# Ledger of designs, part 26: VHH binders against Uncharacterized protein AF_1994

Target 1, 207 residues: Uncharacterized protein AF_1994, of Archaeoglobus fulgidus (o28285)
Amino acid sequence: SVTVGHTTVYYTNVPDAKAEVLAGYLQEEFGFTSDTDILLSMSGNEYEVRIPSSYSSPSEVEESFKVYFALLASRVSEEVFFGSPVKLVLVTHQNDELFAVKNQYSFEKAGRVFVYFKGVDREQAFNLANYLESLVGENYDWDVIFEQSEGVYHVVPFVGINDASELTPEMENSYQSMATELEDVLGGDVVVHLVNFEGYEVAAFEG
Key: E = the ipSAE of ESMFold2; O = the ipSAE of OpenDDE; V2 = 0.75 times the mean of E and O plus 0.25 times the DockQ between their complexes.

## First folded at step 16 (VHH; framework vhh_8fcz_2)

Design o2 (from i3 with T99H; at its last look DockQ between E and O 0.68; V2 from the best seeds 0.66)
Fold by ESMFold2, look of step 16:
Structure o2 (fold): chain B 207 residues (1-207), chain A 118 residues (1-118)
Amino acid sequence: as target 1 above (207 residues)
Amino acid sequence: QVQLVESGGGLVQPGGSLRLSCAASGRQFYYYHMNWVRQPPGKGLEWVSGISSSGGSTTYADSVEGRFTIIRDNDKKMVYLQMTSLKTEDTAVYYCARHWGSKTYDYEGQGTQVTVSS
């Protein structure tokens, strides 16, 4: 096993160095202050990471945490395992499964703007990240999903409103302008989908 | 890394009001339900109030319902506890905590002292 701070990773079929990187990554990400035992294994070409929690049953896991956990799976895949398939499993302290996700996205960033992308090339994800950072600055935490389907780019920023009733005219104008500008940046048709932190769409803006 | 810093406590008379603040850092804040918990003198932690990540759902312990209001400002990464009609039983150190299971809370701040006394 390997320990960084309060995070100890027990591992099988994984190089020592990768287990240590994972331990450091999760210690930084979660900030565990109590000793926490992570299980890491590889089966086929997929890494499995089991993360204990104090939840008692699957129904207790909040939708927003599930969204976060899914985004984290993509970051772990990219930053710890070089893009390899990753399954993150939230477990009880008795190692009973509560919730599991597999990484769905590749990952790029500019400043603190994180772009999780699929079906687009990395150069476009990089251009999107830089564009968004130019709007909000290098110290703004912003998670954005970026994908393409049926010839349309879908840009999905997570936002701090719960539903459409919280939209202001200023927000509508700003995101409409963003959708229009992104058509030049990305070189195609764009829809900007605002989602709340539970993952529900609250508005959409066509470029 | 999520960091939580509490403030706004003090000495008040019974029936008085206070507003506690919790300043958070890190992107993870957006995705966590947040709670206020308190530790009365010589007692263990007890849950006070919770708020969903979007702010759309709030919950309260029976002992504070109707007197306390939890508020969240995601743009500023802040959580507040507006306390009114304070009682001597509300005397405690109050902590801001991220939700991490049913009745288990992960907090790291020093808390803020609320003392309700004549």
Scores: ipSAE 0.663, ipTM 0.859, lowest interface PAE 1.1, mean pLDDT 91
Fold by OpenDDE, look of step 16:
Structure o2 (fold): chain B 207 residues (1-207), chain A 118 residues (1-118)
Amino acid sequence: as target 1 above (207 residues)
Amino acid sequence: QVQLVESGGGLVQPGGSLRLSCAASGRQFYYYHMNWVRQPPGKGLEWVSGISSSGGSTTYADSVEGRFTIIRDNDKKMVYLQMTSLKTEDTAVYYCARHWGSKTYDYEGQGTQVTVSS
């Protein structure tokens, strides 16, 4: 086992260095204030990480947390395991499975803007991240999904809006401008999809 | 690291108003429902109010319904509790918490003292 802060990673068939990096990563990510045990194992080419939670049943896990957990899987894959497949498993304190997810995206970051991308070049993802950072600054946390379909770039920022009626004219103008500007940045047609933290689209803007 | 810091407590008379603040850190904030809980003197922790991750849904304990309002600002990573028509029985240390659905709450702050007294 290896311990960083309050996070202890118990592992089998995994290099010590990977376990240590994971321990530090999860300690920073979750900010555990009490001793927390993580289980790390490998099956085939896939790493499995079991993370305990205070949830008692699967039905208690919020949809928004599931979204977060899925994004975390991609980040853990890239930053801890250098792009290897990862399965994150949320478990009770009794090690009963609550929720499981595999990494789906690669990601690039600028500041604290994270662009989770699939089907696009890493360079484009980096360009998107840099553009977004220029808008919000170096210390603003932002998760954005970035995909391409039929020649159209789909930029999907997670936002704290649950309904389109919550959009002010100023916000609408800002996101419309973003869509237009991104066409220049990315060199193609762009649609910006505003998605709430539960993963539901609330509005869309075409460049 | 994820942190929660409560503030805004104080001494008020019955019928008065007070606004509590919870400053959050960490990326996870966006993806959690947030709650206010309180611990009255000599009593256990009790749930007060909750708000969804997007802020579109709010819930309240029966004892505070119609008097308290929970507000969320995801841009600032802040959660607020606007308290009105305060009663002596509202006296407690108030905490913001990330989880309540499991009948356990995850709070890291020191809380803020609210005292309602004539």
Scores: ipSAE 0.637, ipTM 0.855, lowest interface PAE 0.6, mean pLDDT 92
ESMFold2 (binder alone), look of step 16: mean pLDDT 80; pTM 0.819

Design o3 (from i3 with H33R; at its last look DockQ between E and O 0.86; V2 from the best seeds 0.75)
Fold by ESMFold2, look of step 16:
Structure o3 (fold): chain B 207 residues (1-207), chain A 118 residues (1-118)
Amino acid sequence: as target 1 above (207 residues)
Amino acid sequence: QVQLVESGGGLVQPGGSLRLSCAASGRQFYYYRMNWVRQPPGKGLEWVSGISSSGGSTTYADSVEGRFTIIRDNDKKMVYLQMTSLKTEDTAVYYCARTWGSKTYDYEGQGTQVTVSS
């Protein structure tokens, strides 16, 4: 096993260096202040990472945490395992499965703007990340999903409002301008979908 | 690493008001239900209030319902506890905490002392 801070990774059929990188990544990501034991293995063609929590049953896992966990799976795949398939499993302290996700996206970033992408190339994802960082600066944390479907680019920023009634005219103008400008940045038709942190769409803007 | 820093505590008379602040760092803040918990003198931690990640759902302990208001500002990564009609039994160190399981709260700062004295 290997330990970084309070995170100890127990692993099988995985190189020591990978386990150490994972331990450091999860220690930084979760900020564990008490000793936490992570299980890492290769299961079929993908890495499996089991992360303990104090949830007692699957129904107690909040939707926002499930959204976060799904995004994390994509970051772990890219940052720790160089894009290899990853399954993250949230477990009880008795190692019973509560929730599991597989990485759904590739991952790119500019500053603290994180772009989770599928069906588009990495350079487009990087161009999107750079554009968004130019708007908010290098120290703004922003998670954005980026996909293409039926010839349309779908840009899905997570936003800090719960529903459409919280949109101000200034926000509407800003996101409409973003949708229009992104058509030049991405070279095609764009829809910007605002989602809250539980993953529910609250507004959409066509470029 | 996510950090939570509490402030705004102090000495206040019964019936008074205070507003506690919690400053967070890290993107993980956006996805966690956030809570205020408190530790009265000589007692264990007691849950006070919670707020959903998007701010749409708030909950309160019976002892503070109607007197305390939890507020979340995701753009500034802040959580607040607006306290009114303070009582001596509200005296405690107040901590901001993320939910990390069934009635489990994690990554607390040093807390902020609230003292309500007659």
Scores: ipSAE 0.704, ipTM 0.874, lowest interface PAE 1.0, mean pLDDT 91
Fold by OpenDDE, look of step 16:
Structure o3 (fold): chain B 207 residues (1-207), chain A 118 residues (1-118)
Amino acid sequence: as target 1 above (207 residues)
Amino acid sequence: QVQLVESGGGLVQPGGSLRLSCAASGRQFYYYRMNWVRQPPGKGLEWVSGISSSGGSTTYADSVEGRFTIIRDNDKKMVYLQMTSLKTEDTAVYYCARTWGSKTYDYEGQGTQVTVSS
């Protein structure tokens, strides 16, 4: 086992260095203030990371947390395991499975803007991240999904609104402008999908 | 590092008002339900209020319903608790806390003292 802060990673058939990096990563990510035991294993080419929680049943796990957990899986894959497949498993203190998810995206970042991308070039993802950073600054945390389908770029920023009625005129104008500007940045048709932190689309803007 | 820093506490008379603030850090803030909890003198921790990640849903303990309002600003990573019609029994150290299970909470801050006294 390896311990960083309050995070201890118990591991089997995984290099010590990877376990240590994971311990530090999760300690930083979750900010555990009490001793927390993580289980790390490998099956085939996939790393499995079991993370304990105080949830008692799967139905208690919020949709927003599931979204977070899914994005985390992609980040862990890229930053800890250099793009290897990862399965994150949320478990009870008794190691019963509550929720599991595999990494779905690669990601690029500019500042603290993270672009999770699939089916697009990393260069395009980087361009998107840089554009977004230029809008919000270097110190603004922002998660954005970036995909392409049938020649259309789909940019999916997570936003803190639950309904389209919460959009102010200024917000609407800003996101409409974003869609238009991104067509120049990306060199193709763009649709911006505003998604809440539970993963539901609340509005869309076409370039 | 993930941090929660509470502020805004103080001494107020019964019937008075007070606004607490919680400054949060960490990317995961956006995806967590946030809560206010409090610890009265000589008592255990009790839940006060919660707000969903988007801010679209709020919940309150029966003891504070109608008097307290929880507010969330995701752009600033802030959570607020507007307290009105304060009572002596509201005296406690108040903490901002992330949801981490069935009404279990992860709080890291030092809390802010609220004292309601005539």
Scores: ipSAE 0.716, ipTM 0.876, lowest interface PAE 0.5, mean pLDDT 93
ESMFold2 (binder alone), look of step 16: mean pLDDT 81; pTM 0.821

Design o4 (from i3 with K103G T104S; at its last look DockQ between E and O 0.82; V2 from the best seeds 0.71)
Fold by OpenDDE, look of step 16:
Structure o4 (fold): chain B 207 residues (1-207), chain A 118 residues (1-118)
Amino acid sequence: as target 1 above (207 residues)
Amino acid sequence: QVQLVESGGGLVQPGGSLRLSCAASGRQFYYYHMNWVRQPPGKGLEWVSGISSSGGSTTYADSVEGRFTIIRDNDKKMVYLQMTSLKTEDTAVYYCARTWGSGSYDYEGQGTQVTVSS
């Protein structure tokens, strides 16, 4: 086992260095204030990370947390395991599975803007991240999904809006401008999809 | 690293108002429901109010319903508790806390003292 802060990673068939990096990563990510035991294993080419929680049943896990957990899987894959497949498993204190997810995206970052991308070039993801950073600054946390389908770029920022009625005219103008500007940045048709933190689309803007 | 820092507490008279603030860090803030909890003198921790990750839903303990308002600003990573019509029984150390399972809260801050006294 290896311990960083309050995070202890128990591992089998995994290099010590990977376990240590994971321990530090999860300690930083979750900010555990009490001793927390993480289980790290490898099956085939996939790393499995079991993270305990105080949830008692799967139905208690919020949809927003599931979204976060899914994005975390992609980040852990890239930053801890250098792109290797990862399965994150949320478990009870008794090690019963509550929720599991595999990494779905690669990601690029600029500042604290994270672009989770699939089916697009890393360079384009980087360009998107840099553009977004230029809008919000280097210290603004932002998660954005970036995909391409049938020649159209889909930019999906997570936003704190639960309903389209919450959009002000100023916000609408801003996101419309974003869609238009991104067509120049990315060199193609763009649709910006506003998605709430539970993963539901609340509005869309075409470039 | 994830941090929660409470502020805004103080001494107020019964019937008075006070606004508490919670400054959060970490990107997971956006995806967590946030809560205010409090610990009265000589008593255990009790839940006060909760707000969904999007801010679209709020809940309150019966003891504070109609008097307290929980507010969330995701852009600033802030959570507020506007307290009105304060009572002596509202005296407590107040903490902001992330939801981490049924009946469980994760809070790292030192809390902020609220004292309601004539």
Scores: ipSAE 0.728, ipTM 0.889, lowest interface PAE 0.5, mean pLDDT 93
Fold by ESMFold2, look of step 16:
Structure o4 (fold): chain B 207 residues (1-207), chain A 118 residues (1-118)
Amino acid sequence: as target 1 above (207 residues)
Amino acid sequence: QVQLVESGGGLVQPGGSLRLSCAASGRQFYYYHMNWVRQPPGKGLEWVSGISSSGGSTTYADSVEGRFTIIRDNDKKMVYLQMTSLKTEDTAVYYCARTWGSGSYDYEGQGTQVTVSS
């Protein structure tokens, strides 16, 4: 096993150095202050990371935490395992499965703007990240999904409103302007989809 | 990682009002349900109030319902506890904490002292 701070990784079929990188990554990500035992294994080409929690049943895991966990799977894949397939499993202290996700996206960033992308090239994800950072500055935490489907770029920022009734005219104008400007930045048709932190779409703006 | 810093405590008369603040850092804050917990003198921690990640759902301990209001501002990464009609039994150190399991709360700040005395 290998320990960084309060995070200990027990591992099978992975190099010592990778287990240590994972331990450090999860220690920083979760900020564990109590000793926490992570199980890491590899079967075929997929890494499995089992993370204990004090939840007692699947229904008690909040939807917003599931959204977070899914995004984390993509970051772990990219940052720890160089893009390899990753399955993150939230477990009880008895190692019973509560919730599992596999990485769905590649990952790029500018400052603290994080872009999770699929079906687009990395240079376009980089262009999107830099554009968004130019709007909010280098110290703003912003998670954004970026995909292309049916010839349209879909830009999906997570936002701090719950439903459309919370949209102000100022927000509508700002996101409409962003959708229009992104057509130049990305070189194609754009739709901006605002989602809340539970993953539900609350508004959309066509460029 | 999430870092939580509480402030706004002080000395207040019974029946008075006070607003506590909790400043958070890190993107994980957006996805956590957040709570206030308190430690009265000579007692263990007790849960006071909780708020969903979106701010749309709030819950309160019976002893504070109707007197305390929990508020969340995700743009500023802040959680507040607006306290009114304060009683001497509200005297405690108040902590801001994330939900981390079934009835389980993680806190890391020093807390903020609220003292209600005549």
Scores: ipSAE 0.625, ipTM 0.838, lowest interface PAE 1.2, mean pLDDT 91
ESMFold2 (binder alone), look of step 16: mean pLDDT 80; pTM 0.813

Design o5 (from i3 with T99Q; at its last look DockQ between E and O 0.87; V2 from the best seeds 0.72)
Fold by ESMFold2, look of step 16:
Structure o5 (fold): chain B 207 residues (1-207), chain A 118 residues (1-118)
Amino acid sequence: as target 1 above (207 residues)
Amino acid sequence: QVQLVESGGGLVQPGGSLRLSCAASGRQFYYYHMNWVRQPPGKGLEWVSGISSSGGSTTYADSVEGRFTIIRDNDKKMVYLQMTSLKTEDTAVYYCARQWGSKTYDYEGQGTQVTVSS
């Protein structure tokens, strides 16, 4: 096993160096202050990472945490396992499965703007990340999903409002301007979808 | 890297008010339900209040309902506890904590001392 801080990774069929990188990554990400035992294995071409928690049943896991966990799976795939398939499993202290997710996206960033992308190339994702960083600065944490479907670019920033009733005219104007400008930046039709931290769409803006 | 830093405590008379602050770091903050817990002198931790990740749902212990208000500002990564009508039994060290289980809270800071005394 390998320990970094309070995170210990027990692993099978995985090189020591990757287990150590995972231990450091999860220690940094979760900031565990109590000793935490992570199980890491590889079956076929997929890494499985089992992360213990004090949830008692699947229904008690908050929707926003599931959104976070899904995004984390993509970051772990990219940053720890160089794009390999990853399954993250949230478990009880008895190792019973509560929630599992596989990486769904590739990952690119500019500053602290993180772009999770699928169906577009990395250059496009990087251009989007840089554009967004130019708006908010290098120290703003912003998670954004970026996909292409049926010839349309879908840009999905996570925002700190719960529903459309919280949308101000200033926000509407800003995101409408973003949608319009992104059509030039990305070279095609764009829809900007605002989602809350539970993953529910609260507004959409066509470019 | 998750880091929570509490501030805003102090000495106050019964009936007084204080606002506690919790500064967080890291993007994971956006996705966690956040809580205030407190430890009275010589006693164990007790839960005070909670707020959902987007701020749409708040909950309170019966002993503080109507007197305390939990507030969240995700853009600034801050959680606040506005306390009014303070009583001597509110004396405690107050901690900001992320939700990490059904009724399990993970706190990292030193806390902030609130003392309510005549």
Scores: ipSAE 0.669, ipTM 0.859, lowest interface PAE 1.1, mean pLDDT 91
Fold by OpenDDE, look of step 16:
Structure o5 (fold): chain B 207 residues (1-207), chain A 118 residues (1-118)
Amino acid sequence: as target 1 above (207 residues)
Amino acid sequence: QVQLVESGGGLVQPGGSLRLSCAASGRQFYYYHMNWVRQPPGKGLEWVSGISSSGGSTTYADSVEGRFTIIRDNDKKMVYLQMTSLKTEDTAVYYCARQWGSKTYDYEGQGTQVTVSS
């Protein structure tokens, strides 16, 4: 086992260095204030990370947390395991499975803007991240999904609104401008999809 | 690391108002429901109010319903508790807390003292 802060990673068939990096990563990510035991194992080419929680049943896990957990899987894959497949498993303190997810995206970052991308070039993801950072600054946390379908770039920022009625005229103008500007940045048709933290689309803007 | 820092507590008379603030850090903030909990003197921790990750849904304990308002600003990573019509029984240390289970709360801050007294 290896311990960083309050995070202890118990591992089998995994290099010590990977376990240590994971321990530090999860300690930083979750900010555990009490001793927490993580289980790390490998099956085939996939790393499995079991993270305990105080949830009692799968139905108690919020949709927003599931979204977060999915994004975390992608980040852990690239930042800890250099792009290897990862399965994150949320478990009870009795090690019963509550929720599991595999990494789905690669990601690029600029500042604290994270662009989770699939089906697009890493360079384009980087360009998107840099553009977004230029809008919000270097210290603004932002998660954005970036995909391409049938020649159209789909930019999907997570936002703190649940309904289109919550959009102010200023917000609408800003996101419309974003869609238009991104067509120049990315060199193609762009649609910006505003998605709430539970993963539901609340509005869309075409470039 | 994820941090929660409470502020805004103080001494007020019954019927008075007070606004508590919680400054949060970390990326997880956006994806957690946030709560206010309190610990009255000599008593255990009790839930006060909750707000969804997006801020679209709020809930309150019966004892504070109609008097307290929970507010969330995701852009600033802030959670507020506007307290009105304060009562002596509202005296407690107040904490903001992430929800990490069925009415299980992870509070990391030092809390802020609210004292309601004549």
Scores: ipSAE 0.674, ipTM 0.869, lowest interface PAE 0.6, mean pLDDT 93
ESMFold2 (binder alone), look of step 16: mean pLDDT 81; pTM 0.821

Design o6 (from i3 with R27S Y30S Y31S W100S; at its last look DockQ between E and O 0.06; V2 from the best seeds 0.00; counts 0 for: pae E 15.3 > 2, placed apart)
Fold by OpenDDE, look of step 16:
Structure o6 (fold): chain B 207 residues (1-207), chain A 118 residues (1-118)
Amino acid sequence: as target 1 above (207 residues)
Amino acid sequence: QVQLVESGGGLVQPGGSLRLSCAASGSQFSSYHMNWVRQPPGKGLEWVSGISSSGGSTTYADSVEGRFTIIRDNDKKMVYLQMTSLKTEDTAVYYCARTSGSKTYDYEGQGTQVTVSS
């Protein structure tokens, strides 16, 4: 086992260095304030990370947490395991499975903008991240999904609204402008999809 | 961008109450869910409570459920945290933060110190 802060990683068939990096990563990500045991193993070419929680049943796990957990899987894959397949498993303190997810995206960032991308080049993802950073500054955390389908770039920022009625005219204009500007940045057709933190789409803007 | 300034912290005995305030500046305060987070001495950042952009939904960490209440006033651009039945383990610097969709929070304030001690 290896311990960083309050995080202890118990591992089998995994290099010590990977376990240590994971321990530090999860300690920083979750900010555990009490001793927490993580289980790290490898099955085939996939790393499995079991993370305990205070939830007692799968139905208690919030949708917003599931979304966060899914994105975390992609970040862990890229930043801890250098792009190797990862399965994150949320478990009870008795090690019963509550929720599991595999990495779905590659990950790129600029400042505090996090771009999770699939079906596009890393360079494009980086360009998107840099553009968004230029809009919000270096001290703004922002998660964005970035995909391409049938020649159209889909940019999916997570936003702190739950309904389209919460969009102000200023916000609408801002996101419309974003869609238009991104067509120049990315060199193709763009649709911006605003989704809330539970993954529900609240609005869309075409470039 | 929204600037955040926390206040209302202090020294209280166990079982006491405090009301924290967060003053926001900027044009998009009502567009974001807001949170309170805290950092106990020598420990990492811990999420405490969240409130939706409209104020219609609230959530709490298990450790504070039933004791803390989060409210917001979008007209005044304020977020509050009413703390009751305070415990020594509630001792921390408290920050208000915008929701970013991760365990990292967008906060820019200096925080306000809450100390619970006999």
Scores: ipSAE 0.000, ipTM 0.189, lowest interface PAE 11.2, mean pLDDT 90
Fold by ESMFold2, look of step 16:
Structure o6 (fold): chain B 207 residues (1-207), chain A 118 residues (1-118)
Amino acid sequence: as target 1 above (207 residues)
Amino acid sequence: QVQLVESGGGLVQPGGSLRLSCAASGSQFSSYHMNWVRQPPGKGLEWVSGISSSGGSTTYADSVEGRFTIIRDNDKKMVYLQMTSLKTEDTAVYYCARTSGSKTYDYEGQGTQVTVSS
């Protein structure tokens, strides 16, 4: 096993160095203050990471946490396992499964703008991340999904409103302007999809 | 946009209790000191309580010391404010916020209304 801070990773069929990187990554991500045991294994080409939590049952797991956990799987895949397939499993302290996700995206960032991308190349994701970071600057956490399908770029920022009735004219103008500018930045047709923290679309803006 | 969502407010009698929740989305929640701030009716923002990134250090405004408890759970990405012995003076919109500098706070959530009235 390998320990970093309060995080101990017990592993099979995985190199020592990977387990240590995972331990450090999860210690930083979660900030565990009590000793926490992570189980790491590999079967075929997929890493499985079992992360204990204080949730007691599947129904207690908030939808916003499920969205977060799904994005975390993509970050762990990219930053710890160099893009390899990853399954994250949320468990009780007794190792009972509560929720599981697999990585869906590649990942790029600029400052505190995190771009989760699929169907575009990394240079485009890098350009998007830098554009958004230049717009909002540092000290602003922003998760954004970025993908292309059928010739259209889809930019999906997570926002702190729950439905369309909460949109102000100022917000609408800002996102419409962003959608228009992104067509120049990305070199094609763009739709910006605002989603709430539970992953539901609130509004869309065509560039 | 900062990704903090407050809940748990409501109408309560003086002397009652409430627990406020703050769900944090976004990267590296465990790296920030977290705070509760409030805005009483017709007044400016007032800092209420803070908790270190690890949860090992808590601080409170004099007006709430001994009555409120701030708690964080980094594995759930949650911050809570347990409020007891509520007074009419505690009536306010409560916001969850990251510390962004000396006595400056990044808040963005819609807040949660706490109303203490007989």
Scores: ipSAE 0.000, ipTM 0.263, lowest interface PAE 15.3, mean pLDDT 84
ESMFold2 (binder alone), look of step 16: mean pLDDT 80; pTM 0.812

